# VH-VL binders against Protein ImuA (imuA), part 29

Target 1, 244 residues: Protein ImuA (imuA), of Caulobacter vibrioides (b8h429)
Amino acid sequence: MEAGTRTPTPVLSFGEPSIDGCFPGGGLPLGGWHEVTGAGLEDETGAAPAAFVTQLIRGLTDRKGGAVVWVARRADLFAPGLLGLGFPAARLIQVRARDEAETLSLLEDALSTQGVAAAVAEAEAPDLTAGRRLQLACEKRGGFGVVLHRRPYGGRAGGKPRLVSGSASFSRWRIAPAPSGPPPDDIGLGPPRWRVELERCRGGRPGGWILQAQEAGHGPHPFRLVSQLADHDVAAAEAGRRFG
Below, E stands for the ipSAE of ESMFold2; O stands for the ipSAE of OpenDDE; V2 stands for 0.75 times the mean of E and O plus 0.25 times the DockQ between their complexes.

## First folded at step 15 (VH-VL; framework fv_guselkumab)

Design x1 (from u5 with heavy chain S106H; at its last look DockQ between E and O 0.50; V2 from the best seeds 0.00; counts 0 for: pae E 3.6 > 2)
Fold by ESMFold2, look of step 15:
Structure x1 (fold): chain C 244 residues (1-244), chain A 122 residues (1-122), chain B 111 residues (1-111)
Amino acid sequence: as target 1 above (244 residues)
Amino acid sequence: EVQLVQSGAEVKKPGESLKISCKGSGYSFTRYWIGWVRQMPGKGLEWMGIIYPGDSDTRYSPSFQGQVTISADKSISTAYLQWSSLKASDTAMYYCAREAYDFWQHYYFDSWGQGTLVTVSS
Amino acid sequence: QSVLTQPPSVSGAPGQRVTISCTGSSSNIGSGYDVHWYQQLPGTAPKLLIYGNSNRPSGVPDRFSGSKSGTSASLAITGLQSEDEADYYCQSYDSSLSGYVFGGGTKLTVL
């Protein structure tokens, strides 16, 4: 910390050393924004990345409260999925945007708004200038930002050069569905699982894991670690099966 | 240590302009909002407005919108409160204060300047 | 006009407990906005005493505590000392005014 002047930046920890150790602050910073995409073209438009983001943000809002703003250009095809994952409807503010510029503007406005704990936008990758504005908006009010975007099909290690070389986002994530584990009480389906790759984080290192949803009230963290992926397994990702 | 040092007391006449300053040190000036608070003689505290020096985003209390100008010069870590035409009712102590937030997004003034007394009289 | 209402004064003997109330409305404290408390010693600038309803910054003794319920907040001071004589202000956000609001202030006298 700076001498006598500041507390450390608050973070959302995963509670797992193999995950938290990837970040210089021991977790995802709250006054910053992050990028999330699917593992392939079908997964980029499917439910798994949105469900992962929903679970991540539930972990934050279960601890601190506050509203979540979700901006999309299309009809809200994910609303039933969000409710099916137990996301509280009373905390969710859904906003429809007409185009990319309005999407990013609405995200920026939400992150600058008092009482908004997190905001998500379904958008293309912001350029460096737009990304810097998003980071500034997050820093002003301590909000947690997420851009759900599409990536080119294939090539998990080949993130967009503009985002890698000059991106203002703190981290970039690639998400695919993973087979559910056994149900905890021998009935129904087990909790959802994801193959999760941290492709990049500022000042940190990449990593990969299989994560399982943690039910609200069953611990302080949104995910349970199922397994850690080796570096070669992380680099070999391709399009996966659709979630659900 | 975080310090906010304000400019000295001012004695002015109605109709004159005035710009008072608040210099921040011991922290990253562009990363915190700076607010201005008025305290009229024998009265309580009134929030006037706030600025984010990093991009000059400025928000005003409705009572002060159009009555004052809040600005900052980030190159010298200084925020300003300015009147184009002072009134006798502007006689007050003026404080600057740094806004911080915590993990829970509580927004509070964690450091205050010493105050600048402005006296407006004929 | 003061949006947050505080008693103009309170008093207590050394060693006693006092409370200072801060009453708001549905457009501020009642909407879940935080309450912060500031101490202003005579002739000095305000100083942060309690933030986020109940948190103490470094250097503020445990005998100062804050709470919030419904549309009201309270500052409690136990073990009163003579140096506690000051004006105390609550502060919150008001959505109808789109800005921060302070209470009218409470003068604490230690008898």
Scores: ipSAE 0.321, ipTM 0.676, lowest interface PAE 3.6, mean pLDDT 82
Fold by OpenDDE, look of step 15:
Structure x1 (fold): chain C 244 residues (1-244), chain A 122 residues (1-122), chain B 111 residues (1-111)
Amino acid sequence: as target 1 above (244 residues)
Amino acid sequence: EVQLVQSGAEVKKPGESLKISCKGSGYSFTRYWIGWVRQMPGKGLEWMGIIYPGDSDTRYSPSFQGQVTISADKSISTAYLQWSSLKASDTAMYYCAREAYDFWQHYYFDSWGQGTLVTVSS
Amino acid sequence: QSVLTQPPSVSGAPGQRVTISCTGSSSNIGSGYDVHWYQQLPGTAPKLLIYGNSNRPSGVPDRFSGSKSGTSASLAITGLQSEDEADYYCQSYDSSLSGYVFGGGTKLTVL
């Protein structure tokens, strides 16, 4: 793939210097794809990662028009929950795929289609070739691609986290649920929180944070930084994964 | 500077085949769509189709589907428009144009070739 | 017949304001697709004039402005100059055709 034009690539900023500073362009570049994985049981359910991705994409859709395509083998995306997070459900196009290959193909097609701001696919592990195709697809129309790693049919419980080595993705994230804080003005659970780990970023650096969902209308950014994870905590988590 | 240079004028007879070219320079040829636009004498612009040279993804206007073939050779930064059998009605000016987009995903033709005049007469 | 409808001709005196309309439908402009405008001087290739409804590329004077509302778009030219005499085309995308569409073009004559 040829290098792009000399014009700076537009980025999706988190609005937090501690996060944006991890990226060479000050945010997630458009015209590229990203990987999101769940921690532990979230690899199967995908609820926390899906919610995170939805919130992330909201940051984009709040800023620009276009449809959001969501490709999955299972139709278990909880639309009401997404609405609760302020996601524009009217812009969501859900597509059901038969298998992994079709999932990725549909994702490519979506990203290559005019009017698609973002596209998400729930997939197990795209190989290098698939990753290159996804990148190309993103570049075609300036789309924002996300591969949400999910094992919908129960993978080998004990399998080593497939070090998706050699992915052509711009960034890789690991998402876990985090305890919610109290709502500022109400009784109960506050907005959802995630333990967010940036495992890899092209030309950037890894990082870790506790992020909280920011409700629509409360600002331009979909996340609020609760706390930054210590470098040793991130490293420890990685080490645990390597030796566990 | 972005430039699209098209092949020279063509004079053909009905039934003959023709392939005209559009060479891009001054930018990454594989990362921009190239469209073809027809303009019949004294008439308006008609979008024919578009190709992404990076992977040769090609899309046609329904009106031109099956009537022409759009292709590209990325090794020489050239897009092509071809007919297997020309008709008198194919007489027109043909433009290639680069499609650009921005953050907002506005898709527009920001650079145009100088045009190739194709005349088909018996 | 063009999917987007433009008046075949408009005219104005130097210094005047002229507007060119572009009327679409629910499958193109009305669906939220952007409108772009091109200027074609006599005997030349089209040139991008306005993109994204109202944006001017570098080199285009601020005399040219674009707007979009509902199923229609408009190109306005203020301070009309002799060099503005040209054909003007609106362009958008049509979902029903899965492709780009142009207006029929408007010939602008400077009196």
Scores: ipSAE 0.714, ipTM 0.864, lowest interface PAE 0.9, mean pLDDT 91
ESMFold2 (binder alone), look of step 15: mean pLDDT 93; pTM 0.952

Design x2 (from u5 with heavy chain S106N; at its last look DockQ between E and O 0.62; V2 from the best seeds 0.00; counts 0 for: pae E 3.5 > 2)
Fold by OpenDDE, look of step 15:
Structure x2 (fold): chain C 244 residues (1-244), chain A 122 residues (1-122), chain B 111 residues (1-111)
Amino acid sequence: as target 1 above (244 residues)
Amino acid sequence: EVQLVQSGAEVKKPGESLKISCKGSGYSFTRYWIGWVRQMPGKGLEWMGIIYPGDSDTRYSPSFQGQVTISADKSISTAYLQWSSLKASDTAMYYCAREAYDFWQNYYFDSWGQGTLVTVSS
Amino acid sequence: QSVLTQPPSVSGAPGQRVTISCTGSSSNIGSGYDVHWYQQLPGTAPKLLIYGNSNRPSGVPDRFSGSKSGTSASLAITGLQSEDEADYYCQSYDSSLSGYVFGGGTKLTVL
């Protein structure tokens, strides 16, 4: 037990009780790292998950200064698209890594560095040791870390998705694109939507939702809840992964 | 109560080495960064560097990089600032300070040592 | 020269309101980093006075207030008292220097 006078680590609230209620602290805690995976082809392209993560991080960057560090082996992050979501692209620092080990190392460094609001790394499968290191890095400064699981070079044709289990992450998410609604006052596609599944939460419970991006200036939260997924749909997805 | 107690005043000659200390108490020493701040006589505050005692991660101000060494011994909750070769220009008050952060992760120094006066003269 | 700019001195009579400015740039205050203030009484160590632009630690009177706008911050002292005579320093973080930065300090004299 720490006898310090430090302010408790804040949480990133979604502003939706159905989501925030899944977390013991009412939101995603700072001082920890999270895992995000893509569904299906998104495991390779990472477009939908990356957009989701960017939107999530906007919830932090809107409230505090500092850079967002994005570490990846491939420089294929669509920055203009992120800007369209209201992400402060000028604060984005993209770092190219040679391999997964370097990717994770750079993430640790970023999380330990003052002036970094959040850090994201695209990695395939960090092991338990790496996960512990990331946690320690987050605890040093109360940092917010995200490991975006991605196979940028594809996998074995017909290969089973790599099951990442036993990580020390606070939460694990599975992200898929969802059909956008019509824009209220314009022609075309509305703001992006995601099928969001919280697969695991330390001390919490899983859940699933359809979330829509909320533009900057429309409130303090980066997402709007469109609908809640039925419990059976979430459970089915989880079961499918266990047998896959 | 959080306390940082620094070692006593030092009088040295140019070329001598020096290591001053800052002992923390009343909190988990390994979970807070400890910074060092210089104040030359009649001058303002200058951040020198900072260390995380938990793993000895150390960051320096560019102006002090290579000029001093910051270290810590977590077993006795003590941080150190040392010079290999003092110069007259190193004459100053040196403060250690505990780094804290608020709800938005803005980092500040919430607890300060009483300071260690270092005088370097021939 | 300090990265954050403060007036070298300010003065006021007891009971008056005084303000101390802290001017930064796009690489520190303008980048969204908060400003903190420290009071240093003569012959003593600095003491945290304001953190996070406007928050007072326990024991700091409500006569002290802080604000931030754009690339600048300000410390205001109302009901000035003789014990307020001290040096005041603003502090922030600078991304270009990858480190903490202090203002040059302001000597407050109570007339």
Scores: ipSAE 0.688, ipTM 0.851, lowest interface PAE 0.9, mean pLDDT 90
Fold by ESMFold2, look of step 15:
Structure x2 (fold): chain C 244 residues (1-244), chain A 122 residues (1-122), chain B 111 residues (1-111)
Amino acid sequence: as target 1 above (244 residues)
Amino acid sequence: EVQLVQSGAEVKKPGESLKISCKGSGYSFTRYWIGWVRQMPGKGLEWMGIIYPGDSDTRYSPSFQGQVTISADKSISTAYLQWSSLKASDTAMYYCAREAYDFWQNYYFDSWGQGTLVTVSS
Amino acid sequence: QSVLTQPPSVSGAPGQRVTISCTGSSSNIGSGYDVHWYQQLPGTAPKLLIYGNSNRPSGVPDRFSGSKSGTSASLAITGLQSEDEADYYCQSYDSSLSGYVFGGGTKLTVL
């Protein structure tokens, strides 16, 4: 019998008790994967969720060396605008995928690859089997995974999006844009803001906030808290729903 | 507590096969990568490859791809380095090393075996 | 030819300070990969000395320190002692080779 154990997986904290308190470990596990989707019309366009994920990953890469892999499909309308505010291009690896299965396979491969700090894939929700493989890959290298939910073609007529209970991800987020903050002594545009909802967290509780981007090197955390959403603003659509 | 104990020195002739071992103890063997490093006489360290014993996921340095086989037997907490046909140029010290588990730092070797000297001469 | 370049040797008198450089490229140190340092005393296995550019494992004296800037890293040893006479290797990760890379090693001689 082996006697050794791993050091506990660290977390990426938001630096705010109202956010970090939603997670049993006080933040997002670095050896795990998470889901991000748009709210309302942003599920169709995807700009705000992609920018939010970019900012989240930048918070990680400010503290950890290594590559970031971003997997997207060529026919996908939700390509990340990764020429965003100062993300280091030398660390970004953009990978194109042909279909959903290849997207998830490339994400799994990236997360288990030496020298990859984090990986993002634009995909629909993985089933339980695919999600378990993603979790194992994250655990092998301590990778941070994000599935940015995107349908290949938005606005499907007559059909319903596939909804899967019991996802293997640690957390699931809904993101919408919020009005930008005031510019700091600059006439130009203020920092971006998001309406951020935590829909589900393993062993934790949901929450909602308005978050503002924190520039790289201006603190240990990727976001500043602008305000906490009232309970009725966050939970109204989720109240009373249970999965068997 | 963490230890990597390697098999003893080997004296071989060109063309012979060889399999050397590295036994890990004091930690969860299947949850850490194990790397192999060559040091030719009077020379520096060269990374050869790495294995994750939990599922045998194995990655090789380009210089060693196809030249050696890295494997593991997780039931006995042992990693292996293997040649099918030794060359005189394989004469070197071979170390196994455990990769650290640290999500904030890039990966490095925090525990090393004592080394296995392999001498190949005719 | 090693991927990371170190001087073949350095020397210093007891009590003095020496530094050992480690020069990389955009595919390793320049891509944000950390630099780690190992000490190899004569006839022994390498031992971790510095990890994550500047962190010391428990039991390593604080007279050993590391830093990184741009595509290069440096190991500094102050209060040089005769037992510091060893070979020193830097190590990083290289994305083009998809693997670990070591410097060629630096022999430290204590005069």
Scores: ipSAE 0.373, ipTM 0.720, lowest interface PAE 3.5, mean pLDDT 82
ESMFold2 (binder alone), look of step 15: mean pLDDT 92; pTM 0.946

Design x3 (from u5 with heavy chain S106T; at its last look DockQ between E and O 0.47; V2 from the best seeds 0.00; counts 0 for: pae E 2.3 > 2)
Fold by OpenDDE, look of step 15:
Structure x3 (fold): chain C 244 residues (1-244), chain A 122 residues (1-122), chain B 111 residues (1-111)
Amino acid sequence: as target 1 above (244 residues)
Amino acid sequence: EVQLVQSGAEVKKPGESLKISCKGSGYSFTRYWIGWVRQMPGKGLEWMGIIYPGDSDTRYSPSFQGQVTISADKSISTAYLQWSSLKASDTAMYYCAREAYDFWQTYYFDSWGQGTLVTVSS
Amino acid sequence: QSVLTQPPSVSGAPGQRVTISCTGSSSNIGSGYDVHWYQQLPGTAPKLLIYGNSNRPSGVPDRFSGSKSGTSASLAITGLQSEDEADYYCQSYDSSLSGYVFGGGTKLTVL
């Protein structure tokens, strides 16, 4: 680690000790990129993971200005749904890429651009080289990057995107939908919930939780902790993925 | 302590080439952008461009694009500003400055060199 | 012509409060880009005075303050002192130019 006079990089705190405690700095540091993957069919549809990522990024956008760049091969991001979560859709810039190489390139460019609060790219399996490039891009401007692992055009039945072991990402997450609770006003569906698994964290430790979307204005954090997953549940899920 | 030390004053004639330097110390040189700012005599500050020494990513002001070349040698923690052919109108003080940023993605120049006076006259 | 507009000069007596305005547009300050201020004493390099609209670096007295609203920013100096006599520059980023922009500078004279 090179010594510098720069103020330590701030972190994006979840506001929950059980979550923040998994990170060496008490939260997700800026100037890095993260991996998010879906469980099961979510690897293809990406709905739940995308919603999670959007909510996570809202934690940033609520605190600072700038655009959110979303790079994908398919323009199937459900913007109205994001608005429902309190995401500032007006700050969302969707960029369509032709292929995965361009997707990653555009992500790097976005991360290196002033005025970009966060950048998300939907990709299948960035390699180590791409991961390193993304990290460098994040470091240049203190950007926050997310690679959402997705197979937008399908693939082998039951197949999963190849995750690069030892990637340069700061953290890796697996997201699944979870049943929503009752709505506060007993009208419609309650806020979305996710089964959230932190599979890997640089210098940290894994964890698992059920998180609910926190509406804008209800606090500084985009998630509310519903429950913590038992360690055996997290381990079991991980083991299942290793043999799948 | 962060320091940017620039090369000494230059006296040149029109048509001559020039390369001035800015050496950084007291910090990780490859992790901070270095900008160049021109100040003509009795005038204000003008941003010329900026370079990331880590990979030599360079951005120019539209007004200075093609007029100057910004480069860096990270092995000696030095940034450069150069002209292929000086003009009388290039007479000015030139500052290098370190760009800093924080959580808010606010980018500002927190450390400045002492400046290099360039005089171009016949 | 500077992208950011500052008054060319302001003056005040010792102990007074002075304000320096910085007016931008929708492509810079109005786009949400922060404004920074620099002090340049005669014959010296600029020094960071305010960053991020209102933050003071270490060593900068609290009598210096910054604010931003809409497409404009302001630097306020209270308890004006003789050593405050200098040129002051605002700085931001302009999306249309894809680059940093400075104000024209304001010469502050302490009477």
Scores: ipSAE 0.667, ipTM 0.841, lowest interface PAE 0.9, mean pLDDT 90
Fold by ESMFold2, look of step 15:
Structure x3 (fold): chain C 244 residues (1-244), chain A 122 residues (1-122), chain B 111 residues (1-111)
Amino acid sequence: as target 1 above (244 residues)
Amino acid sequence: EVQLVQSGAEVKKPGESLKISCKGSGYSFTRYWIGWVRQMPGKGLEWMGIIYPGDSDTRYSPSFQGQVTISADKSISTAYLQWSSLKASDTAMYYCAREAYDFWQTYYFDSWGQGTLVTVSS
Amino acid sequence: QSVLTQPPSVSGAPGQRVTISCTGSSSNIGSGYDVHWYQQLPGTAPKLLIYGNSNRPSGVPDRFSGSKSGTSASLAITGLQSEDEADYYCQSYDSSLSGYVFGGGTKLTVL
């Protein structure tokens, strides 16, 4: 252990080079916060982004002790226990917030608090000031945070400001449901799947995939890769690396 | 080299105030939590509280909440433990300790000060 | 009564193996929080010995090892030497107290 310098930020590996290679550290950094939103019209009421976040955090909490804090104005709608994803419910702390400002403040507090392994807040968007406070909170303890973009009351009539490019978050994800996979024994619907787009990551490149949930105890990674999205998405990533 | 150097031993009377110090060097002082630990004579270690000097975020053990004040002056890389009115039961060795910055192995102290003996008697 | 329970003392002859137990509860070790160990030589400050259940800092001999199972942890010292005579403390985090917790300490005597 190097006492005079902070340890390198650990990463959450997806176990797939096409995904892990998008990140400069070879995986999703665990000492920062990330943005997750739904894709298209389905993102206003759908559960898929929350389910994706829940599955992502299981990869962390399988390896690290501590509470998971989930903050929302109506926490019961899409909380991990209601989604039935096998989230470690005994470690879940659900917090109801009154408004957007309190939601983000509670997320910041949770990320700074000892005993908290990860924290999620269901919010519209942090401004740059709030985003910087979230990053500082993550840096205090190496925390992992997620702002999950949702509209608890159907949202505004379409006047929502676009998220600011270059925000303090490490990454931004767009999530949609995908048809479930084949059931393991031809019974039921099989594991959940998502269309997953990495829109932006700091120092890295975008990408897109179809991912399937992996159950706890079936390996260290929260997802299995089903397919990589079309060349159209990959070509955009190459263009974004140009200098000048 | 990370070092925590504490102020010297103190002999006090009940009712007096006291502020002891812990100066950090060899690392970025504002980016690590500093904790305080009490050890009463012949007894074990007790966590008192912790501070993040970067923004003065301070957390106390329930047993010490309201009994002491933890603070820091980041301009001189120094953390403090302070009593407004000492009691004889405050006689103990007091250590400062730096919490490691470690995502997976959490909540441990990787560097300790040499200790400050505080004696409170009539 | 400390939150983490350690035996008050253990002893062993040079060259032997000793273990020091650290028993917690569902609100600390049982919640998956790491256990760390500190060595305190007589008249000195504590020193980190084991962190994250089983990791040794640089300079700690490999005859010191740690483990965790269920609500308990254990420090093992093999090849016991006279310099190992010290107090040993386990430490974790407790969610019900919202704080860091130490065991009561174990005095190791080398016969």
Scores: ipSAE 0.550, ipTM 0.788, lowest interface PAE 2.3, mean pLDDT 84
ESMFold2 (binder alone), look of step 15: mean pLDDT 93; pTM 0.950

